# VH-VL binders against Cytochrome c-type protein SHP (shp): the designs that were tried, part 17

Target 1, 112 residues: Cytochrome c-type protein SHP (shp), of Cereibacter sphaeroides (p81238)
Amino acid sequence: GDTSPAQLIAGYEAAAGAPADAERGRALFLSTQTGGKPDTPSCTTCHGADVTRAGQTRTGKEIAPLAPSATPDRFTDSARVEKWLGRNCNSVIGRDCTPGEKADLLAWLAAQ
Short names: E, the ipSAE of ESMFold2; O, the ipSAE of OpenDDE; V2, 0.75 times the mean of E and O plus 0.25 times the DockQ between their complexes.

## First folded at step 6 (VH-VL; framework fv_rolinsatamab)

Design f36 (from b3 with heavy chain P100G)
Fold by ESMFold2-Fast, scan of step 6:
Structure f36 (fold): chain C 112 residues (1-112), chain A 122 residues (1-122), chain B 107 residues (1-107)
Amino acid sequence: as target 1 above (112 residues)
Amino acid sequence: EVQLVQSGAEVKKPGSSVKVSCKASGYTFTSYYMHWVRQAPGQGLEWIGEINPKSGRTYYNQKFKDRATLTVDKSTSTAYMELSSLRSEDTAVYYCARAGKYYDSSWYFDYWGQGTLVTVSS
Amino acid sequence: DIQMTQSPSSVSASVGDRVTITCKASQGISSYVAWYQQKPGKSPKLLIYAASTLQSGVPSRFSDSGSGTDFTLTISSLQPEDFATYFCQQYYRYPLTFGGGTKVEIK
């Protein structure tokens, strides 16, 4: 697509004013949240804790693995990444993710 | 109850360094970021940096990056801020302040230490 | 760096007055703003975070309105214990930055 994982991470880092923290991204992805929708308390609710495996939406539709090792063209479409982050941050956390959170999440996911 | 208790006031010579401590109690120390903020007499608040007590990872305001060092001692639930190469402009009250959980970007400060006055004079 | 500009720098008011303090960010910060109260010789105390969420134990006379770049702290009916300096802070982008403060003093 129109971008790469490295370009997206760099863009979010520029917006955040700080380098990405992949370990914080991992911790956020695995965390249980109470501020969002009760039926999606974690990013793992749909994607699973092992991002190299397929996940499922709440309606049972398959979600391709988030890990680029399993889905090689992951994070190469900037519009899809922004849509995914907007939807999932609001559903799980109950607010838009900050640029720093976006950088952190992608830094961890892109390395998988 | 949550408390942050800081070390006492210090008077330092220009060119020296100062190390301020902040002892936390009443919560799980490694679960929340600790930040440092200073306030020159009669002036506003200036952010120095943050530390994740769980990982030890730090991030600094660029103005302080070459002079400030943030550390923690998990065994005593104590955070430290060391500022080197002190100048008269560093005269300020220095605060430790608790922010969000280690995975959260909620960097507003719900609990503050009482402050430590550092005076830099010849 | 995001500059946070507070106005006024000071205001003289009487008990029972409605007091408003404005804070303007140099770029969009969504709702990532907090407000603090500081009394002489004391550390700052959190009043409001996420633009509109009142911290536990803070009186309901304190409120914030705004989003994006323009934020307003309102004290609907000033009490004697409210004479203090107030600061806004953005936490959208590093470095974290504060407004210059507004001193609310007795008329």
Scores: ipSAE 0.499, ipTM 0.850, lowest interface PAE 2.3, mean pLDDT 89

Design f38 (from b3 with heavy chain P100T)
Fold by ESMFold2-Fast, scan of step 6:
Structure f38 (fold): chain C 112 residues (1-112), chain A 122 residues (1-122), chain B 107 residues (1-107)
Amino acid sequence: as target 1 above (112 residues)
Amino acid sequence: EVQLVQSGAEVKKPGSSVKVSCKASGYTFTSYYMHWVRQAPGQGLEWIGEINPKSGRTYYNQKFKDRATLTVDKSTSTAYMELSSLRSEDTAVYYCARATKYYDSSWYFDYWGQGTLVTVSS
Amino acid sequence: DIQMTQSPSSVSASVGDRVTITCKASQGISSYVAWYQQKPGKSPKLLIYAASTLQSGVPSRFSDSGSGTDFTLTISSLQPEDFATYFCQQYYRYPLTFGGGTKVEIK
């Protein structure tokens, strides 16, 4: 791809003005939100709590694991990552994620 | 009810250090970030830094990173800001302020302490 | 660092007036702005966050608008308790930065 997890994280850290916090990323991913769509109260709704396992869409279609240990090319296409974050942040949280939130989420996911 | 109660006014000499306390009550102390903000007389607000009370992780405004130290005592639900190598331009009211829950990167402040006036004079 | 520029620095107004305060960010901050009210000798009080959400207990006469770089706080019908200094704050990027403040004074 056109990027790597480390490059994406570094870019979001630069935009945030602070280093990523993987623990905050984990907590955000697992959190239950009320500001977004009621059908998707958490990132875990589709991806599951164990990101090394396959998830599924609402219609039952399989989603490959988010963890790079299970899906080695994860987070290597910048346009795909931007689209994924845009969709999930707005669906789950009800707003765009800040650069800091993007850095935190990717720091945790990339280490899985 | 949420309350943040700060220690009293301090008068310090140039070159000394000051340590301001902020005692939290009415909520789970470890669930919300604590920030420190100062205001020089007749001036605007200036952000000093943040601390996660659960982990002790800190992040500072670069202007203060070499002189400011943020700590917490979870057993007493108290946050502390220590500022060293004091100069006359450090004369200000210092506030502790509560941000959002630790995983929410919304860095706005819903509750503030009453402020502590620190005067640096010879 | 993102600079937040408020205008005007002060405004003289009468009870019942519509008061408008502007805040300009030196870079795009989406909607990540909060507004605070500070009365003399008191700590700041949160009025509005996320550039549209009114804090619980804040009167509906306070509202805001804007996105990107230009933001406005409006008090639709000024009351005696509204004479205070108002500050904007961005929370898009570290370090967190505040506007210089706008003092709303009685005529």
Scores: ipSAE 0.429, ipTM 0.821, lowest interface PAE 2.8, mean pLDDT 86

Design f40 (from b3 with heavy chain K101T; at its last look DockQ between E and O 0.58; V2 from the best seeds 0.00; counts 0 for: pae E 8.0 > 2)
Fold by ESMFold2-Fast, scan of step 6:
Structure f40 (fold): chain C 112 residues (1-112), chain A 122 residues (1-122), chain B 107 residues (1-107)
Amino acid sequence: as target 1 above (112 residues)
Amino acid sequence: EVQLVQSGAEVKKPGSSVKVSCKASGYTFTSYYMHWVRQAPGQGLEWIGEINPKSGRTYYNQKFKDRATLTVDKSTSTAYMELSSLRSEDTAVYYCARAPTYYDSSWYFDYWGQGTLVTVSS
Amino acid sequence: DIQMTQSPSSVSASVGDRVTITCKASQGISSYVAWYQQKPGKSPKLLIYAASTLQSGVPSRFSDSGSGTDFTLTISSLQPEDFATYFCQQYYRYPLTFGGGTKVEIK
């Protein structure tokens, strides 16, 4: 694609003014939220807690693993990543993620 | 009941260092970031840095990064801020403050310590 | 760094008055602003976060409006316990930054 996980993380870090915190990203991914859609209270609702495994949409369709170790081209298309973050942050949290949250999420996911 | 209790006032000479403690109680210490903020007499609030008590990861305001050291002791639920190479301009009340969540951008502060006055005099 | 500019620096008001304090961010911060009240000799107290959400236990006379760069704290009917200094804070970007404060004084 047009980017890499490292380049995306660096861009979000620059926008956030701070280095990514992968542990915070893990915690956000696993967290249960009440501000978004009731049927998607967590990123794990569709992706599962183990991101090296395939996930499932609410309608039962398979989602490829988020982990680059299982899906090597993950996080190499900047428009696709921005759309994914926009949809998931609004669905789960009920708002756009900050640059810091995006950096944190990607730092954890890219290391999987 | 959530409480953050800080150590007592300090008077220091220029060039020395100070270490302020902040003992947390009433919640799971490792589940919330701890931040440090200072306020010079009659002035506004200035953010020093944050620490993740679970991992020990720190991040500092660039103004303080060469002089401030944030640490935690998980066994006593105590956070520490050490500031070295003190100048008269460092005279301020220093606060520890808790962020209300671990996992998101809620980097505002729901509980504050009572403050520790550090006076730096020549 | 995102600069937070508060106006006015001080305001003289009487009990029952509507008090308005403005906070302007030097760049867009969406809704990532919090407001604190500080009384002399005391720690700051959280009033509002996420631009408009009242902290539990804070009276409804306190409200915020705004998003993006311009935010306004309103006290709809000033009470004796409201004479204090008020600070805004952005938490969109590091380093975290505060406004210079607005002192609400007895007229």
Scores: ipSAE 0.518, ipTM 0.883, lowest interface PAE 2.4, mean pLDDT 91
Fold by OpenDDE, look of step 7:
Structure f40 (fold): chain C 112 residues (1-112), chain A 122 residues (1-122), chain B 107 residues (1-107)
Amino acid sequence: as target 1 above (112 residues)
Amino acid sequence: EVQLVQSGAEVKKPGSSVKVSCKASGYTFTSYYMHWVRQAPGQGLEWIGEINPKSGRTYYNQKFKDRATLTVDKSTSTAYMELSSLRSEDTAVYYCARAPTYYDSSWYFDYWGQGTLVTVSS
Amino acid sequence: DIQMTQSPSSVSASVGDRVTITCKASQGISSYVAWYQQKPGKSPKLLIYAASTLQSGVPSRFSDSGSGTDFTLTISSLQPEDFATYFCQQYYRYPLTFGGGTKVEIK
């Protein structure tokens, strides 16, 4: 990949103007949202609460674990991460994530 | 109904400190962030900082990080903003403002205190 | 910091008029803009947030538009109670910043 979790987080922190908060990231990841698609009320809907385990899409397709500890190449492709966050933030939250939200999410996920 | 009631007007000398209180009611105090914003006479609004009443986590505008201190008392649902080393430029109305949960809405302010005028003069 | 340049600084209008207020962000901020109304001696009041969501109790004559750097608040038909100062605010990144304000005055 062209990047690393640490580099991505640093970039998002810079864009956000604040340090990442993994605790906020965790809260967002586990939260139930009402602003997105009805069938994706949470990040956990597809990825599960344990991100070291495989998840699945609404159509049943398996998703590799989000945790870098389980999927080493996670968060090593900047374009892929942006695409993923763009799609999933809109599906779950109903809008693009702010840089701060991206930083928070990755900070928590990278620690898993 | 949601209410934020702030302490009364203050008159301070340069170099002194002021501590403004903001008592919240009508909602779960720890479920919302509390922000502080000031407005100099006839001027716009300036963000000072935020605090998560639940965790105590704070974040400040760089401009104020060395002089402002945000705290809360969960037992009384009261937020506090202390500003030290006051100067004439700090003369302003200071507002506490509630922000919905971080990820449910974002960093906008749905309820405001009535404001506290802090006048700094020799 | 993200600067929010608000225009005009003041506007004279009559009851029934369409009033438009603009805010320009110094960088792209998607749609993370909120609008507030402030009357003399009072605290700001939230009008709109989160991409054209009206705060509870806010009349439908208030609306907003825009994405990226240019944002607009519109009052479709100005009412007597709408004479006030209006502010935009971005919440895309820290520090949170506000526009300079637009005073809507009676013509």
Scores: ipSAE 0.395, ipTM 0.837, lowest interface PAE 1.3, mean pLDDT 94
Fold by ESMFold2, look of step 7:
Order: structure tokens, then sequence, then C-alpha cells
Structure f40 (fold): chain C 112 residues (1-112), chain A 122 residues (1-122), chain B 107 residues (1-107)
């Protein structure tokens, strides 16, 4: 698409005022949250802990792996990335993610 | 009960350095970012930087990047802030402050140390 | 850096008064604001975060409103223990920055 993983990460880093921390992104992805919807306590609810493997929606439909190593066109479309972030942050955490959280998540996921 | 207990007041000469300690208790030390904030007498608050006590990763306010060093000792649950090349304008109360988690980008401070007065005078 | 402009710098009030403190960010920060209370000789104490969420144990007379650039802290009925200095803080981006403080003192 219209962007690259590096460009997306750089944009979120600029908005946050700091470099991304991929380990922080990993920890957030794997965390269990209580602020969102009860049936999505973690990003791993739908995507699993191994992002190189397919996940599933809440209704059981398959989701292609998040890792670019398994799905090469991941994180190349800015609109799709913002949609994914919006859906997951609100469902899991119960709010929009901060620019720093977005940078951290993408830095980790894009390296998978 | 969460507690952050800081080392005692210090008087320093210009050009020297100071190292303030912050001993944490009542929680899992490595699960929460530690921040440092200072307050000049009668003035507002100024953020110095942060450290992830699990990984040792730091990030500093650019104002202090060349002079501040944040470290931790996991075995004693203690965070340290060292400020070098001290000037009279560094006279302030220095606080350690805890953020919600080491991975959460919610950068507000739910617990604070009692503060350490550092006085820089010739 | 995001500048947080807090006003007024001081207010004289009586027990039972409603007190409103304003904090304005130099750019949009969504709802990423926290408020602290600081008594003389003591460290700051968290009151509110995410521009509306009360910290555990904070009395309900404290409230916050706002989004974007303009935020307010309200004490609906001032109590003797509320005489202190109050600070806002943005946590939208680094460096983290604070308002200059508002001293609430007895009339």
Amino acid sequence: as target 1 above (112 residues)
Amino acid sequence: EVQLVQSGAEVKKPGSSVKVSCKASGYTFTSYYMHWVRQAPGQGLEWIGEINPKSGRTYYNQKFKDRATLTVDKSTSTAYMELSSLRSEDTAVYYCARAPTYYDSSWYFDYWGQGTLVTVSS
Amino acid sequence: DIQMTQSPSSVSASVGDRVTITCKASQGISSYVAWYQQKPGKSPKLLIYAASTLQSGVPSRFSDSGSGTDFTLTISSLQPEDFATYFCQQYYRYPLTFGGGTKVEIK
C-alpha cells in the first residue's frame, strides 16, 4: 500500500516524542486487560500468543497471521493499520491507544 | 502497602554529582516503571526521565540527557538517579514516582517518594 | 514540548466553596491528563487520571472535565484538608510536562 512498517513506526514515534520500545509492545500485546469488553481480555484472545500463526475472530472466522514473516503485506496500508489498532485497543483496553502504544505494538509486530 | 523511601538530603558544590536512591516495597519492583521528577523551592514540577526496572531501558528529558543517569538494583528493589555537573539551579527536591506498569504507556504517577532535597551552593 | 498553562496561580476560598482550576495544553492531548494535590512539605498525590478517572480513595467532591486542550479540575465543596497546591500533567507525549500549579489557600 501507501506506507511501510518503518514509515508507520516513525510517524507514531514522532507523535509520542520517543523511540518505540518493541518489548513494551510485546508486553502490551500479551497483557490481560479489564477496561475493554469482557470477551476480549487480551489481543491474544483473537490473535493468539504466536503471531506467526492464524488467529480467529470472536465468531470463529480465521484471521491471517499478524507477523509479516507469515503474511508479507502486513503493515503496508495505513488505513488498515489504524482500523486494526482502533478495533483492538478499544475492545481490549477500552480506549484508543496512545501514539507511544501504537509505536511500541507495531515495532514488535513488524519484526515478527 | 506501596512505599517509596528516598535517601536523605544532600548539600553539594557546583560541578559535583549527586546520587539519590529510592527503595521500593509493597509491590513487585520490576512490574512498574520508575520516574524521576524535581521541584525547585516554591516552583512547579519537572520530569527528568524514566527507567524500566525489568530491562534497564531508560529515556530522559532532553534537558537532562547529558547529565542524568537512571539505574536500578533489582536485588534490593532500589532505583537511583545520578545528576552530574551540578549547578545552583539544580537545587530542588527530587522525587521518585511509580507509573502503572513497565509496559503500559499510561505515564501518570500513582505513588511518589517523600522527596530528597539537594542543595547546590558554593 | 507541550506546554501546560494552569490558571489561576492562586485562589483564596472558604470551606464549602466550589473551586475550579483550569489547565490548557499548547496542542491537543486527547484525554491524557492527570491531576495531583500537593500539601506543603509533602510529595504530590494523584487525584485523577485520563481526564476523568478518580484514583482509589479520592473523595467524589473532586472531578475533572475536558478533552483536547482545555481541562478543568473542580472541588465541589471545599474541605479543610483540600487547602493545597494542585498540578495538572500531560502524558500524551514526551517529555512529560506539568502545569505551573494552583495554590488553594484559606480566605
Scores: ipSAE 0.023, ipTM 0.720, lowest interface PAE 8.0, mean pLDDT 88
ESMFold2 (binder alone), look of step 7: mean pLDDT 90; pTM 0.934

Design f42 (from b3 with heavy chain K101R)
Fold by ESMFold2-Fast, scan of step 6:
Structure f42 (fold): chain C 112 residues (1-112), chain A 122 residues (1-122), chain B 107 residues (1-107)
Amino acid sequence: as target 1 above (112 residues)
Amino acid sequence: EVQLVQSGAEVKKPGSSVKVSCKASGYTFTSYYMHWVRQAPGQGLEWIGEINPKSGRTYYNQKFKDRATLTVDKSTSTAYMELSSLRSEDTAVYYCARAPRYYDSSWYFDYWGQGTLVTVSS
Amino acid sequence: DIQMTQSPSSVSASVGDRVTITCKASQGISSYVAWYQQKPGKSPKLLIYAASTLQSGVPSRFSDSGSGTDFTLTISSLQPEDFATYFCQQYYRYPLTFGGGTKVEIK
């Protein structure tokens, strides 16, 4: 693709004004939220808690693993990442993710 | 229920250090970030930094990075802010403030300590 | 750093009045603004976060509007307990920054 995980993380860190916190990203990904859509209370609802395994959309479509160890081209398409974060943050949390949240999520996911 | 209780007022000489405590109760201490904010007389609020009580990880406002040290004692659910090399301009009320649980990644403050007045004078 | 410019610095009002306080961010912050009330000798109290969500226990006469760079806090019918200083705060970008405050004074 047109980017790399490191480049995306660096861009979100610049926007956030702080280094990414992968532990916070892990916690956010695994969390159960009540502010978003009732049928998607967590990022794990579709992706599972083990991001090295395939997930499933609400309509039953298979989602390739989020972990780059299992899907090597993950986080190398900036438009796809932006779209994914936009939809999932609004679906799960009920609002756009801050740049800091985006940096945190990608820092944890990219290391998987 | 949720309470943040800070140590008492301090009067310090220029060049000294001050250490303010913030005792938390009524919630799981390690599940919420703790921040420190100051307010000089007649001035607005100024953010000093944050600490994750679970990991001890800190992040500071660049203005305070070289003088402020944030720590926690998990066994007593107490947060500390130490500010060194004090100047008269550091005279302010210092607040500890709780952010929501760190996994919802919001940095607004739902509970505040009562404040600690630190006066720096010769 | 994101500069939060708050206006007016002070406003004189009577019980029952509609009061509006403006906060302008030096860059886009989406909806990541919180509003606080501070009474003399007391710590700030959270009123509103995420540019529209009322904190539990906050009266419905408090509301806010705006997105991007321009935000307002409105008190629809001022009550005696509302005479205080109000602050906005952005939490979109570190370092966290606050507006200069607006003191709502009795007329």
Scores: ipSAE 0.440, ipTM 0.835, lowest interface PAE 2.7, mean pLDDT 87

Design f59
Fold by ESMFold2-Fast, scan of step 6:
Structure f59 (fold): chain C 112 residues (1-112), chain A 121 residues (1-121), chain B 107 residues (1-107)
Amino acid sequence: as target 1 above (112 residues)
Amino acid sequence: EVQLVQSGAEVKKPGSSVKVSCKASGYTFTSYYMHWVRQAPGQGLEWIGEINPKSGRTYYNQKFKDRATLTVDKSTSTAYMELSSLRSEDTAVYYCARPKYYDSSWYFDYWGQGTLVTVSS
Amino acid sequence: DIQMTQSPSSVSASVGDRVTITCKASQGISSYVAWYQQKPGKSPKLLIYAASTLQSGVPSRFSDSGSGTDFTLTISSLQPEDFATYFCQQYYRYPLTFGGGTKVEIK
């Protein structure tokens, strides 16, 4: 692809002004939110809590695992990652993720 | 229910160090970051840094990174801020503060009562 | 660092007045701003976060408007307990930064 997980994380860290925290990213991914759409209160609603397993869209279509250990080309396309973050942050949280939130999420996911 | 209780006021000489404590209760200590913020008397608020009590990871405002040390004692649910090489400009009320959420929403719903540190000769 | 410029530094007002306090970020911060109230000798109290979300237990006379770089805290009908200093804070980018404060004083 046109990028790597490490390059994406570094870019988000530069925009955030701080190093990524993977554990904070894990906490965000697993959290239940009230600011977004009622039918998607968590990233786990579609992806599941175990990101090495396939998830499902709201319409029941299978989503490939988020973990690079199960889907090796994850987070290697910058436009795809930005689109994924934009859709999921707005659906789950009700707003765009901050650069720091993006860095944290990818730091955790990329290590899976 | 959630409480952050800080140690008492300190009077210090220039060049010395001070260590302020913040004892947390009413929530799971390792589930939230702890931040430190100071306020010179009658002035605005200045962010010092953050610590993740679970991992011990710290991140500091560049202004304080060479003098501030944030630590925690998980067994007593207590956070500490040490500031070294004190100067008169460090005279301020120092607060510990808990962010409302763990997820990078760094606005603070609970604050300690504050510890006045006076640096005078 | 993102500078938060708050104005005015003080305002004299009477009970029942509409009070507005402005906060300007030196760069775009979307809606990542919070507002605090601080009374003499007390710690700050969270009023509003995410530019428009009122903290639980905070009266509806407090509101925020704005996005990007320009934000306004409004107290629609000032009450005796509202005489205090108010601070804005950005949390878009580290280091976290606060405005200089606005003291709302009895006229």
Scores: ipSAE 0.081, ipTM 0.760, lowest interface PAE 5.4, mean pLDDT 87

